VHH binders against q9y6x5. Designs and how they scored, part 229

Target 1, 379 residues: q9y6x5
Amino acid sequence: LPPKLLLVSFDGFRADYLKNYEFPHLQNFIKEGVLVEHVKNVFITKTFPNHYSIVTGLYEESHGIVANSMYDAVTKKHFSDSNDKDPFWWNEAVPIWVTNQLQENRSSAAAMWPGTDVPIHDTISSYFMNYNSSVSFEERLNNITMWLNNSNPPVTFATLYWEEPDASGHKYGPEDKENMSRVLKKIDDLIGDLVQRLKMLGLWENLNVIITSDHGMTQCSQDRLINLDSCIDHSYYTLIDLSPVAAILPKINRTEVYNKLKNCSPHMNVYLKEDIPNRFYYQHNDRIQPIILVADEGWTIVLNESSQKLGDHGYDNSLPSMHPFLAAHGPAFHKGYKHSTINIVDIYPMMCHILGLKPHPNNGTFGHTKCLLVDQWCI
Key: E = the ipSAE of ESMFold2; O = the ipSAE of OpenDDE; V2 = 0.75 times the mean of E and O plus 0.25 times the DockQ between their complexes.

## First folded at step 10 (VHH)

Design F70 (framework vhh_7uia_1)
Fold by ESMFold2-Fast, scan of step 10:
Structure F70 (fold): chain B 379 residues (1-379), chain A 124 residues (1-124)
Amino acid sequence: as target 1 above (379 residues)
Amino acid sequence: QLQLVETGGGLVKPGGSLRLSCVVSGFTFSSYAMAWVRQAPGKELEWVSSISGSGGSTYYEDSVKGRFTISTDNAKNTLYLQMSSLKPEDTAVYYCARAEYKYDSGEWEPFDYWGQGTQVTVSS
């Protein structure tokens, strides 16, 4: 029987939540599996970019999903929630479910993972749900486990995405212990439901399960706003993305726009595209705009208005507050092993190894995840 | 013709033991995970235990772990639940079930075939 893998994402699950709250179900999962305490995500630390990095092993400049809002200067196309189903945006990389379907006579299944309801290189996940945030976790779990159980050819790669704790992190902020405790307890109960469903179906010991996230969350405040309108008139530029990383397309000379912005706030770095720090790996793509503004942690860029967000993400990927975790259980993984840190792009080559797939060229390093795997040597 | 038939239920005192049996016919027994599911009076169905089709992996709900043992005899096409240290809260109708999804009345259900159930009553 071919190896099977279920990849689960809880959006916005900051790594240090594991230290500050109780997760009895997740702790039982980890006790008999592996935990990576911090996963260093890619810049920008946003949902669509990082979810696509997990399944491609590529930096955003390489896979082309460089933000949640994008403009492509070559084709003049705009990316937004209303047109994120256009394959154009997703075709700069080959996600693992496409490789799974094309290299082996196997199926893939998806419950809401970003990109899985889009045909990429003329290939869509064999089983999928069109994105709808109103669909319960239970319905997503029911569909995924049914497809894992009943499909021919067999489903060997399955994904499951859940919007929490990100939605509540934005609404309440990560420092709201009362509201975050309630939300995180519900997530732990959902993890318990997931494990119970797999045990009930006799799948648990023979299925590899990864639980991870795309980014963390940091506390924002009405006292930490950067008013872009105080720096520059909006007639001088087109705004492609706002906060905490603003993407600026100049309507006049780029140098003039840069000069108006560069000293606007001590809590924002202003970069010409070619001056973006190499460590971000956020430079070599036509969808990255000529000027990028990067707010300091906890600061929000606004246009002469207040912000509704008490928590946010998108900040520098070196910040621990932006880091998620990774936990895994199954025949491929050691039991009771803790690892400190991996890069989010390392998840892809590890998953390819587990599934017996040949990975596409990628930015991950298989050596970083070897210690998690029973069939590999870690010295 | 698919059939699951449970036997072995009855009245037992707290601390006692019972062995439930489920004889299956009409399908390749070893190809499916099998489960025991119970329903106490006035309560919803509660999953108790499962065994993989190969018989190599067994799973238990926390409240029965260490007290109940699930097993199969593929030559007899029979699923067993050995229950020990029985408690009044174990009183329920016990069903054997095949762990395969089916679509039923607008919902996907994780067990496609069920036995008729066998009553277990733990009372002094």
Scores: ipSAE 0.325, ipTM 0.749, lowest interface PAE 4.5, mean pLDDT 91

Design F71 (framework vhh_7uia_1)
Fold by ESMFold2-Fast, scan of step 10:
Structure F71 (fold): chain B 379 residues (1-379), chain A 124 residues (1-124)
Amino acid sequence: as target 1 above (379 residues)
Amino acid sequence: QLQLVETGGGLVKPGGSLRLSCVVSGFTFSSYAMAWVRQAPGKELEWVSSISGSGGSTYYEDSVKGRFTISTDNAKNTLYLQMSSLKPEDTAVYYCARAEYKYPSGEWEPFDYWGQGTQVTVSS
């Protein structure tokens, strides 16, 4: 039978949560599988960019989902929400579910992973759910397991997305141990439910399961605000994205806008597009604006208003607080193996190998993940 | 000038219903996600609900799911929040906001161009 893979994302699951809280169900999963302690995500460390990098193996400048709010200077189009179904935004890359359906004539299934409800290169996930936050984890799991067990052609790649602990991380902040303990215990219970459901349906023994996340979370404060309105008048620019990475489209001379911004706060870096650090791989795309502001960790950029956000992400991808983890279990993976770090773009070529797919050109390195796999030799 | 004007607040008994309205001007309504956020006395700002510019996707805070419904009327440039089964904990000033972007997570994002707010009080 063809190999099968379920990719699960718990949005905003910071790697350090594994050290600070108890996860009995996740720990049992890891004991009989593999753990990557830190996954270095792509910049900017936001939900849509990183979820699309996981399934394409590409940096944001290459796959085109460069932020959660975007403007394309060539076409004059705006991207303003998660359910913008214009394929234009997603067509700069080929995600793994499209490759799975086109190369092998197999089916894909999706419970709300970003992009799966959009036809990309005229191909939409064989089974999918339109994004709706009101749909429970249980309903998403029921649909995914039904499709994995009862599809023709067979579902060989499935995705499941869940909004926590990101929503609570923003609301309470990652340092609120009482509230975060409750939230993370609930997530661990959901992992237990997932494993038990797969066992009851006879899927567990032959299914590869990856549990990962797109980014971490850092503590914010009303004492750490950058008021952009104190730096520059709104008449000088159009704001495309605000915090913690502001995307600035000048209405006047770019150099004049840059000069107003560059010395305004000691807690943000201001870059002309061509001066964005090469290590970010965040330069070569029309959707990256002429001036980018990057706030220091835990600082929030605001427009003459207070922020009640107690946690946030989007910051420099070198920060450990921005890193998620990756855990995996199944016939493709070793048992009881721990690995220190991989790049988030490395997940795609690993998944292609497991599924027997030829990867599209990508920024990942298969060698970085080979020690996780039973059919590979370590260095 | 970009404006958002909220109406429809008031005093209601527990279990009652209210419909909030937000009329927007100065931008193309269907091009932006819109949100309702609230602030209870002495508490921090809480995101309540968002709707995509197309109207195709809706997002809700967990405590209001099944009780509140967000909707838009593009012809009237108006955002609505239909509130039912109201509880004392729903007492707050409700603000209409233009969302820069709403994640699938329904996470609270910094908003630009907030309205003046409308008071909702749930009390017997």
Scores: ipSAE 0.000, ipTM 0.255, lowest interface PAE 12.1, mean pLDDT 88

Design F72 (framework vhh_7uia_1)
Fold by ESMFold2-Fast, scan of step 10:
Structure F72 (fold): chain B 379 residues (1-379), chain A 124 residues (1-124)
Amino acid sequence: as target 1 above (379 residues)
Amino acid sequence: QLQLVETGGGLVKPGGSLRLSCVVSGFTFSSYAMAWVRQAPGKELEWVSSISGSGGSTYYEDSVKGRFTISTDNAKNTLYLQMSSLKPEDTAVYYCARAEYKYTSGEWEPFDYWGQGTQVTVSS
């Protein structure tokens, strides 16, 4: 029988939450598995871009999901939550569930992972749930475990996505210890439910399970706002994305728009597309706009309004507050091993190795994750 | 016809031992994971232990780990639960169950067939 892998994401799970709160169920998972303390995600540190990087091993400029809101200047198409089902946006890369279905006579299963309800290269996950935030974790878990138990061809790759702690991180901010403690305890209980369900079904010792996240969270404040309307009149540009990375499409001369924005606030950097720092790997795609504004950590870009967000993400990927973690358990993984840091793009080639799949060209380095695996030598 | 029949329950003193048996008919044992699930008086169903279809992997709820042992005898089509160091808190009806999803009344449930149960009482 082929190896099986379940990939679980808790959206917005900041790495240092593990050190500031108690996770008895997650700690029991890690005790007999592996922990990567920090995962350096890709820029922009947003949900859709980073979830797609996990399953493709590519930087955003290469896989084409460069933000949660996008505009493609060549085709004149707009991407938003209401039209994320257009395969056009997702077709610049091949995610692992597509490779899993096409290289081997195997099935894939998905409970809400971004992109899994879209036909990509004419291939949709064999089993999937249309995205609906109202569906409980228990229902997602029941469907995933049913498909892992009862499928022909067998499900060998499965994904499970949960919106917390991101939603609460935005609402309360990561420094609200009382509210975040309640939310994180509930997540730990869900991890306990997941492990127990797999044990009840006799799956636990033969299934590889990865628990990870797409980004972290940082504290925001009404005292840290950048009012874009004080910098430039909205008639000069079309706003493609706002905060904390603003994507600006000029309606007039690009240089004039740039000059009005350049020195408007000491708490944001203004880049012409060609001047975006190389370390971001955020330049070579038609969906990246001519001018990008990057707010400093904890600052929110607004249009003459207050912000209700007490926490946010999307900031510079070098910031530890933007980093998630990765924990894993199963026959492919060492027991009781801790690793300091990997890149989020390294997850894809590691998963391909576990599943025996040939990876598509990618930006990850298998050597960065080999110390986690029992069938590899680590130096 | 598919049947699960539990035996081996009874009255035992704290610290005592019992072996529960579940005789299975109508399906191939090695094709399914099997479980023991219990219900204490006035409480909800609690999963106790599971064994994989191959018999190679065994799993236990934390409160019974080190005290209970799940095993199978494929030649006899029988699932066992060896219980040792029994506590008053172990008092319950013990059910044998097959680990296979079943759709019932709008919901998917992780065990499709259950035995009728056997009573275990740990007192005095």
Scores: ipSAE 0.034, ipTM 0.624, lowest interface PAE 7.5, mean pLDDT 91

Design F73 (framework vhh_7uia_1)
Fold by ESMFold2-Fast, scan of step 10:
Structure F73 (fold): chain B 379 residues (1-379), chain A 124 residues (1-124)
Amino acid sequence: as target 1 above (379 residues)
Amino acid sequence: QLQLVETGGGLVKPGGSLRLSCVVSGFTFSSYAMAWVRQAPGKELEWVSSISGSGGSTYYEDSVKGRFTISTDNAKNTLYLQMSSLKPEDTAVYYCARAEYKYKSGEWEPFDYWGQGTQVTVSS
């Protein structure tokens, strides 16, 4: 029988939460599986970019989902929560569910992972739920497990996405121990429900399960605001994305806009596109705007107003606060193994290996994940 | 057909308490995030509080934090808003709504609501 893999994401699950809070169900999962303590994600450290990097193994400049809000100057199209189903935005890469369906004539199933309700290269996940955040974790889990057991061709790759703890992280900030403790306990209970459901259905022993996230969360404050309106008038530019990475499309001379912004705040770096640091791998795509503003950790860019967000992400991907973790269990994985760090782009070639798929060219390095796998030599 | 029925409003003095209830039918309550929104006379709709679906995470507007508590009873398909230390500025028609998470705002926003609302008046 072909190998099966379920990939689960809890949005905004910062790696350090594992050390500061109790997770009895996740701890039991890890005890009989593997833990990667830190996953170095891609820049910008935002939801759509990093979820697409997990399933393509590509940096954002290569897969084309470069932010949660984007503008393409050539086609005049705008990407946002209301326009995210246009295949145009997703077609610069081939995600693993498409490869799974086309190489092996196998089925894929998806409960709301970003991109799975969009036809990409004329291929949509065999079974999917249209994105609707109001749908419970329980209903998503019920659909995924039904499809894993009752599909022809067999479902061999399945994804499950959940919006917490990101929503609570934004509202309360990661330093609010009372509220975060409550939220994280609920997530641990959902992990317990997941494991219990898989055991009850006879799936647990033969299914590979990866639990991960796209980014972390850092504490913000009303004392750490950058008012963009104090630097430049709205008539000089179009704002494509605001905080903590602002994407600026100049309406006048680019150099004039740059000079107005360059010394606006000591807590913000201003880059012309060609000057963006190479380590970000965030330069070579038409959807990256001519000027990018990058706020320092915990600083929020605003337009002459306060921000009520107490937590945010999108910051420099070298920051540990931006890093998620990865835990995995199943026949492909060692038991009780702990690993320090991998790159988020390394997840894709590892998943291709587990499923027996030939990966598309990607930015991941299979060697980085070898020690997690029972069928590989760990030096 | 989806139905939401709000009850529990009334006249209370400043500093008083009320508990609002919203009975939902036509959908599995525990499968959806829910919100309370209010509209004061001559004002626009204001979000008050949200509770995520099966996760049970709670969110509050700053002016009600510490005074209001949102909760659910899944067995009764009922959403509650326990209001304490009520102020005249809390006077409004209160509606319950299904909520939807928006990535751009990072917030649970009201998606739809069917109820007639329940009037809360805080006055002497």
Scores: ipSAE 0.000, ipTM 0.311, lowest interface PAE 12.4, mean pLDDT 88

Design F74 (framework vhh_7uia_1; at its last look DockQ between E and O 0.01; V2 from the best seeds 0.00; counts 0 for: pae E 26.6 > 2, unsure alone 62.0 < 65, placed apart)
Fold by ESMFold2-Fast, scan of step 10:
Structure F74 (fold): chain B 379 residues (1-379), chain A 124 residues (1-124)
Amino acid sequence: as target 1 above (379 residues)
Amino acid sequence: QLQLVETGGGLVKPGGSLRLSCVVSGFTFSSYAMAWVRQAPGKELEWVSSISGSGGSTYYEDSVKGRFTISTDNAKNTLYLQMSSLKPEDTAVYYCARAEYKYESGEWEPFDYWGQGTQVTVSS
C-alpha cells in the first residue's frame, strides 16, 4: 500500500446525477477504479457536519460540528461561517490530517476542505489555503499538486474542496436539466483537468484519489413553505438554525414551546431532544438544541418571508436525494469494481488503512469498504 | 548548472517513426518526473507524455497513446520519446521538461526547467 492519498469533494453532488447526465472523464476514472453508487451521509445532511464526518469517521453528535449554525449552551459561544476559525468547535474529534502529521515524517495539504484552516488539537494542516470561495478550482489544483510534488517532509494526505454543484443546485434546483447539465459538464471537465495534471506530474499511478461529496440536493418551491411565525412568537425562543432542520432554544418553559410547535404544520416533525429518532445519531451533544424541527423533503422553514432557494439539503439522511457517491482510483483500489452503498463514516477507517494510520475510535465499519481494496479479502 | 538538451527532431513522412532524446545534467535524474511537451505553430503548449522518476510509470495524452513510448536511461541521464505512426497533427516543437513546480512571475508553474526544443515536421 503506498501511503499517499488525495481526497476530493464536489459539494452537493447528488448520486443520481451520475445516471441522468453524461460524465466522460469521471466514467474513465471509474472504469479504471471503483464506484460506490450511494453514500449514506450523516444527519443533518449539511456541508460542515458531513465534511467533518468524512475525515473523522464520527456521527455529528460525536465530532461536535452538528450544523452549519450552532450554539453551545455551556460556553455561550455561537458558530457561524463568520467564526468557524475558533478551534473550540472542531476539538471534539481528531481529523485524519492531524493524525497523519503526528505519525513520523509526514505532511498534510489542504485546498479549502472545511476545518483545514483551523488549528485542531494545536495542529493545523502543514500546507493550507484560508477559505475563500472566490479562489478558482485551477488555483486550488495548482497549489495541491505543487505541495504533493514539492514538500519536505512529503505530503501523504491532501484534500481539495469545490463548492459546485451545491451553489448551482441551490440557485436552479436539481430538476433544472438545462442549467444543471451545464454545471455538471464543467465539473466533469475539472475532473479531466485533475487527472491530466496528476499524469503530467508523474503522480497518477502512485497516488490514491477519492472523489466524493457530502450530500445531495432536492427540489424546493415557493408552494412548499412552513412559516414558523404562524406557529409561535419570537419572544418565546431563540432561533439557532432555520431550515430544513430548525434548532430552537426556548426562552421560557420547553414544554410550552413544544406544544405551540408540535401541530403547526403537517410537513414538519417536532422533536424534543430526547425524542429525536435513534437512527439519526443526533442527540448526545450540548450543541444540539432542546427542540429540533425537521421539515419533510422539499419543504422550507421560513420566518414570514419567501425563500429564493430552488434546491436545498439538510433533510432526513435516509432520502436518496440526500446521498452522494464515492469514486476512487489508485494502487489501493480494484479496477472496474462497483459497490452499492456505504456509510459516509466508513470513509475514515478506509483512508486510515490506505495511509497506514491507526484510526481513532470511530463509527465507521472497515468491513463495509474492504471489497474496494486490493489488499483485502471481501468475503 | 542544470541543462536539458533535446536532439532527434527532423522531417518525416506520415506513418513514419522518429526518436527524440533529451540529455539532462546537473541533477539526480531518477528523483524527478520528466515530461515531453509540444507546441504546434500558432497553438498552445500541449503536454504529450510523462515518466515517473523511478521509470516505473508512464503517462500519455490520449491522442498519442499506442503511438508514442516514453523511456529513460538513468546511466546516460537521457529521456527518450519513441514516436511511431506519425500524423501531420504531430508537427510541433517538442520540449523536454522537468516536472517540478517553480514560482515565476507571480504564479506556480508545473515545469521548472525546459530544453530549447526540437522541431518535428510530419509532411509528404
Scores: ipSAE 0.353, ipTM 0.759, lowest interface PAE 4.3, mean pLDDT 91
Fold by OpenDDE, look of step 11:
Structure F74 (fold): chain B 379 residues (1-379), chain A 124 residues (1-124)
Amino acid sequence: as target 1 above (379 residues)
Amino acid sequence: QLQLVETGGGLVKPGGSLRLSCVVSGFTFSSYAMAWVRQAPGKELEWVSSISGSGGSTYYEDSVKGRFTISTDNAKNTLYLQMSSLKPEDTAVYYCARAEYKYESGEWEPFDYWGQGTQVTVSS
């Protein structure tokens, strides 16, 4: 049987939730599979960029999805969560579902994973759902599992995306134990539903399943605000993205804009594009604006309006609060093995290996995940 | 040593097609945006088209949209400009160059290296 892989993302699932809350279903999943306790994601630590990094193995500067909000000054195009359907934004990389889809006797399926409802390099999954946040997890799961079970050519790679616990993290803040406990219990129950569904269909033993996330969540406060209006007039720049990493397009001389912002707050670093730290791998793309502002953890960049978010993400990718986890189960994976950390870009070459796909050039290191796999030597 | 060499120019009738090539040495496309620019007699240098280092993003001036196609072959280290439906106003010396987008001006500019150019003449 051809190998099959289901990639599941629970948006904004911070890694340390596993230590601070109970997940009986997920723990059972882990017990029968593998766990990576911390996954270092890519900068910026936002939803669209990191989900695309998972499926491309590329840093954001390389795959071209550099934020949830982007602007191309030449074409005057804008990218956002409500405007993400133009292949223009996605075509700088080849995601794994496209690679898989193009193979003989294989097809891909997707339930609302970012970019999956867009033809990329003139290829779209044979089965996909247009993004709709109102669609239940159950419906998404039912479609994905139906496709995995009954399709011809067979679906060998599928993605499943869910918006929690990210949305709730934003609303309540990650430190709200009462509300987050309820939210995370629901997530665990959904994982239980996933496992049960796979068992019912006879897929559990033969399907490789990865459960992961794109980023974590940090606590924000109204007492930790950086107001840009105190430092620079709106007429001097266009804001492409706001917080916690602001993308600034100057309307006047870049140096003047920089000088007005560089000392705006001791809790914000201001970078000219060429001075962005190398460790971020966030420089070599035209979609990165001339100036970026990076707020310290837990600080929020605002204009004249106050933020209503009690939690946020997008900060420095070295911060533990930004890190998700990875769990996996299936024929390709060991049972009862735990690993400390990998990079999020390492997931791509691992998935390619599992599926027998030749990976495109990527930033991942297959060696980082070898110990998770039964067919690999681990030292 | 870095070098860019354009070829493929010539005389063509209106409505005709030409394919320009630019062979580069000393660097890789993946690290730089590349562009075609042209200069007509008595006119200023004009940006025509750009392509990102990855090759995934292409840009065109309005006057050539739908007629010109920019592309790269990384294996050959070659930049191409396929020109179709050529017009007399397309007559110019065409240059390939490393390109940089200037955010302040909103324009593509030649960066640090460009070739000697190839003459394209569109005439009946």
Scores: ipSAE 0.000, ipTM 0.253, lowest interface PAE 15.2, mean pLDDT 93
Fold by ESMFold2, look of step 11:
Structure F74 (fold): chain B 379 residues (1-379), chain A 124 residues (1-124)
Amino acid sequence: as target 1 above (379 residues)
Amino acid sequence: QLQLVETGGGLVKPGGSLRLSCVVSGFTFSSYAMAWVRQAPGKELEWVSSISGSGGSTYYEDSVKGRFTISTDNAKNTLYLQMSSLKPEDTAVYYCARAEYKYESGEWEPFDYWGQGTQVTVSS
């Protein structure tokens, strides 16, 4: 009778949305459970890297998903939103759903979490949906609850991913109160539907549920552009990823490329790989390119002065605007407890503890999350 | 490949004005200082003026301050020297040149690329 856990991500849910907008359903969820007000995510604060960090407990340099767009010089492989299915990219770590279902008498289920439709170490989630952004939240939830109720061996770990509020945050920007209020109200309604469905199916009392996100969102503007074309010719480098952290593979002498870029804008830091700040834990992987460009918050790196998003993420992980929240409810968690902050890598060892799994080596600290758990002495 | 081409020289009376242009190809200004350097007949090269790659910082040798203005048009990849109140001692071949910062040493390299020069003659 091992405990069950449902891990839910609403992509791009900035922590301070909880303070600036109304969430009656989420607030009820928090009131009966726990809240971590800020989760310090990993650099780069992008979707694929941070979702994989949640489920592996590893920094990006250690799990190998170092950005949403990557190049591996040894194999000459490319990774992108539309080319993410090669296990090669994912095999530098073991995500929790793989560890879980390799235990005797256990299954894992997944509704669209990044990586769950890929066979990682020749193992794919026991039940999963192929990624398709047109599939409604209701259908994702129906599949997850069906699998939680009807599977043999039983599903003990399940994931559910939703693209909002990230998609709307990019489109409108987090400062667009009118549009973001509408978007966030819809998300709160989905959380209400989630809880109601779990109660109706008899799952609510014995299922641990974590609702979290991968990153936040910051406001962008047409008057905050960094035009690389004004600083360097395209022929001198290969662009692996653009904004707000550009990944630059030099085609000429690396120092010459660095010199052309170093004073391009006072709103962009240019790092040789060996000079990337240690606090980023973003250096020791061949997929990290020889030069990265890190824009200041709210600045956008462009190739020409074209239209750009009104909101973005990927910036320095010390920025509060990049931080998501974490809320949780279930038999493993206290009721009405609020915690200030954890690191996103701490979620993995906590989940392993709840599920009775031996964690793989990781960067998380179980002690940081002990106060959330009823079976732990919090001192 | 990389090329610096000066134009705008000529014969001018004392007190007159000229605008020199240097059209650049093969690189952008972002990592380089650009400069004007002149050589009078029988004299050594003399630095005249420099401008940062952004165009925000300008520097002049003492004898031209207040008379010459260095500028760039980054959209046209062109360096300019606006010369006014010209004197016979300004007679020289004027070159545009670039310099690069060397991160290993923390120093600017000497000017590494030069144009072919444009003649300025100030004659009474």
Scores: ipSAE 0.000, ipTM 0.080, lowest interface PAE 26.6, mean pLDDT 88
ESMFold2 (binder alone), look of step 11: mean pLDDT 77; pTM 0.789

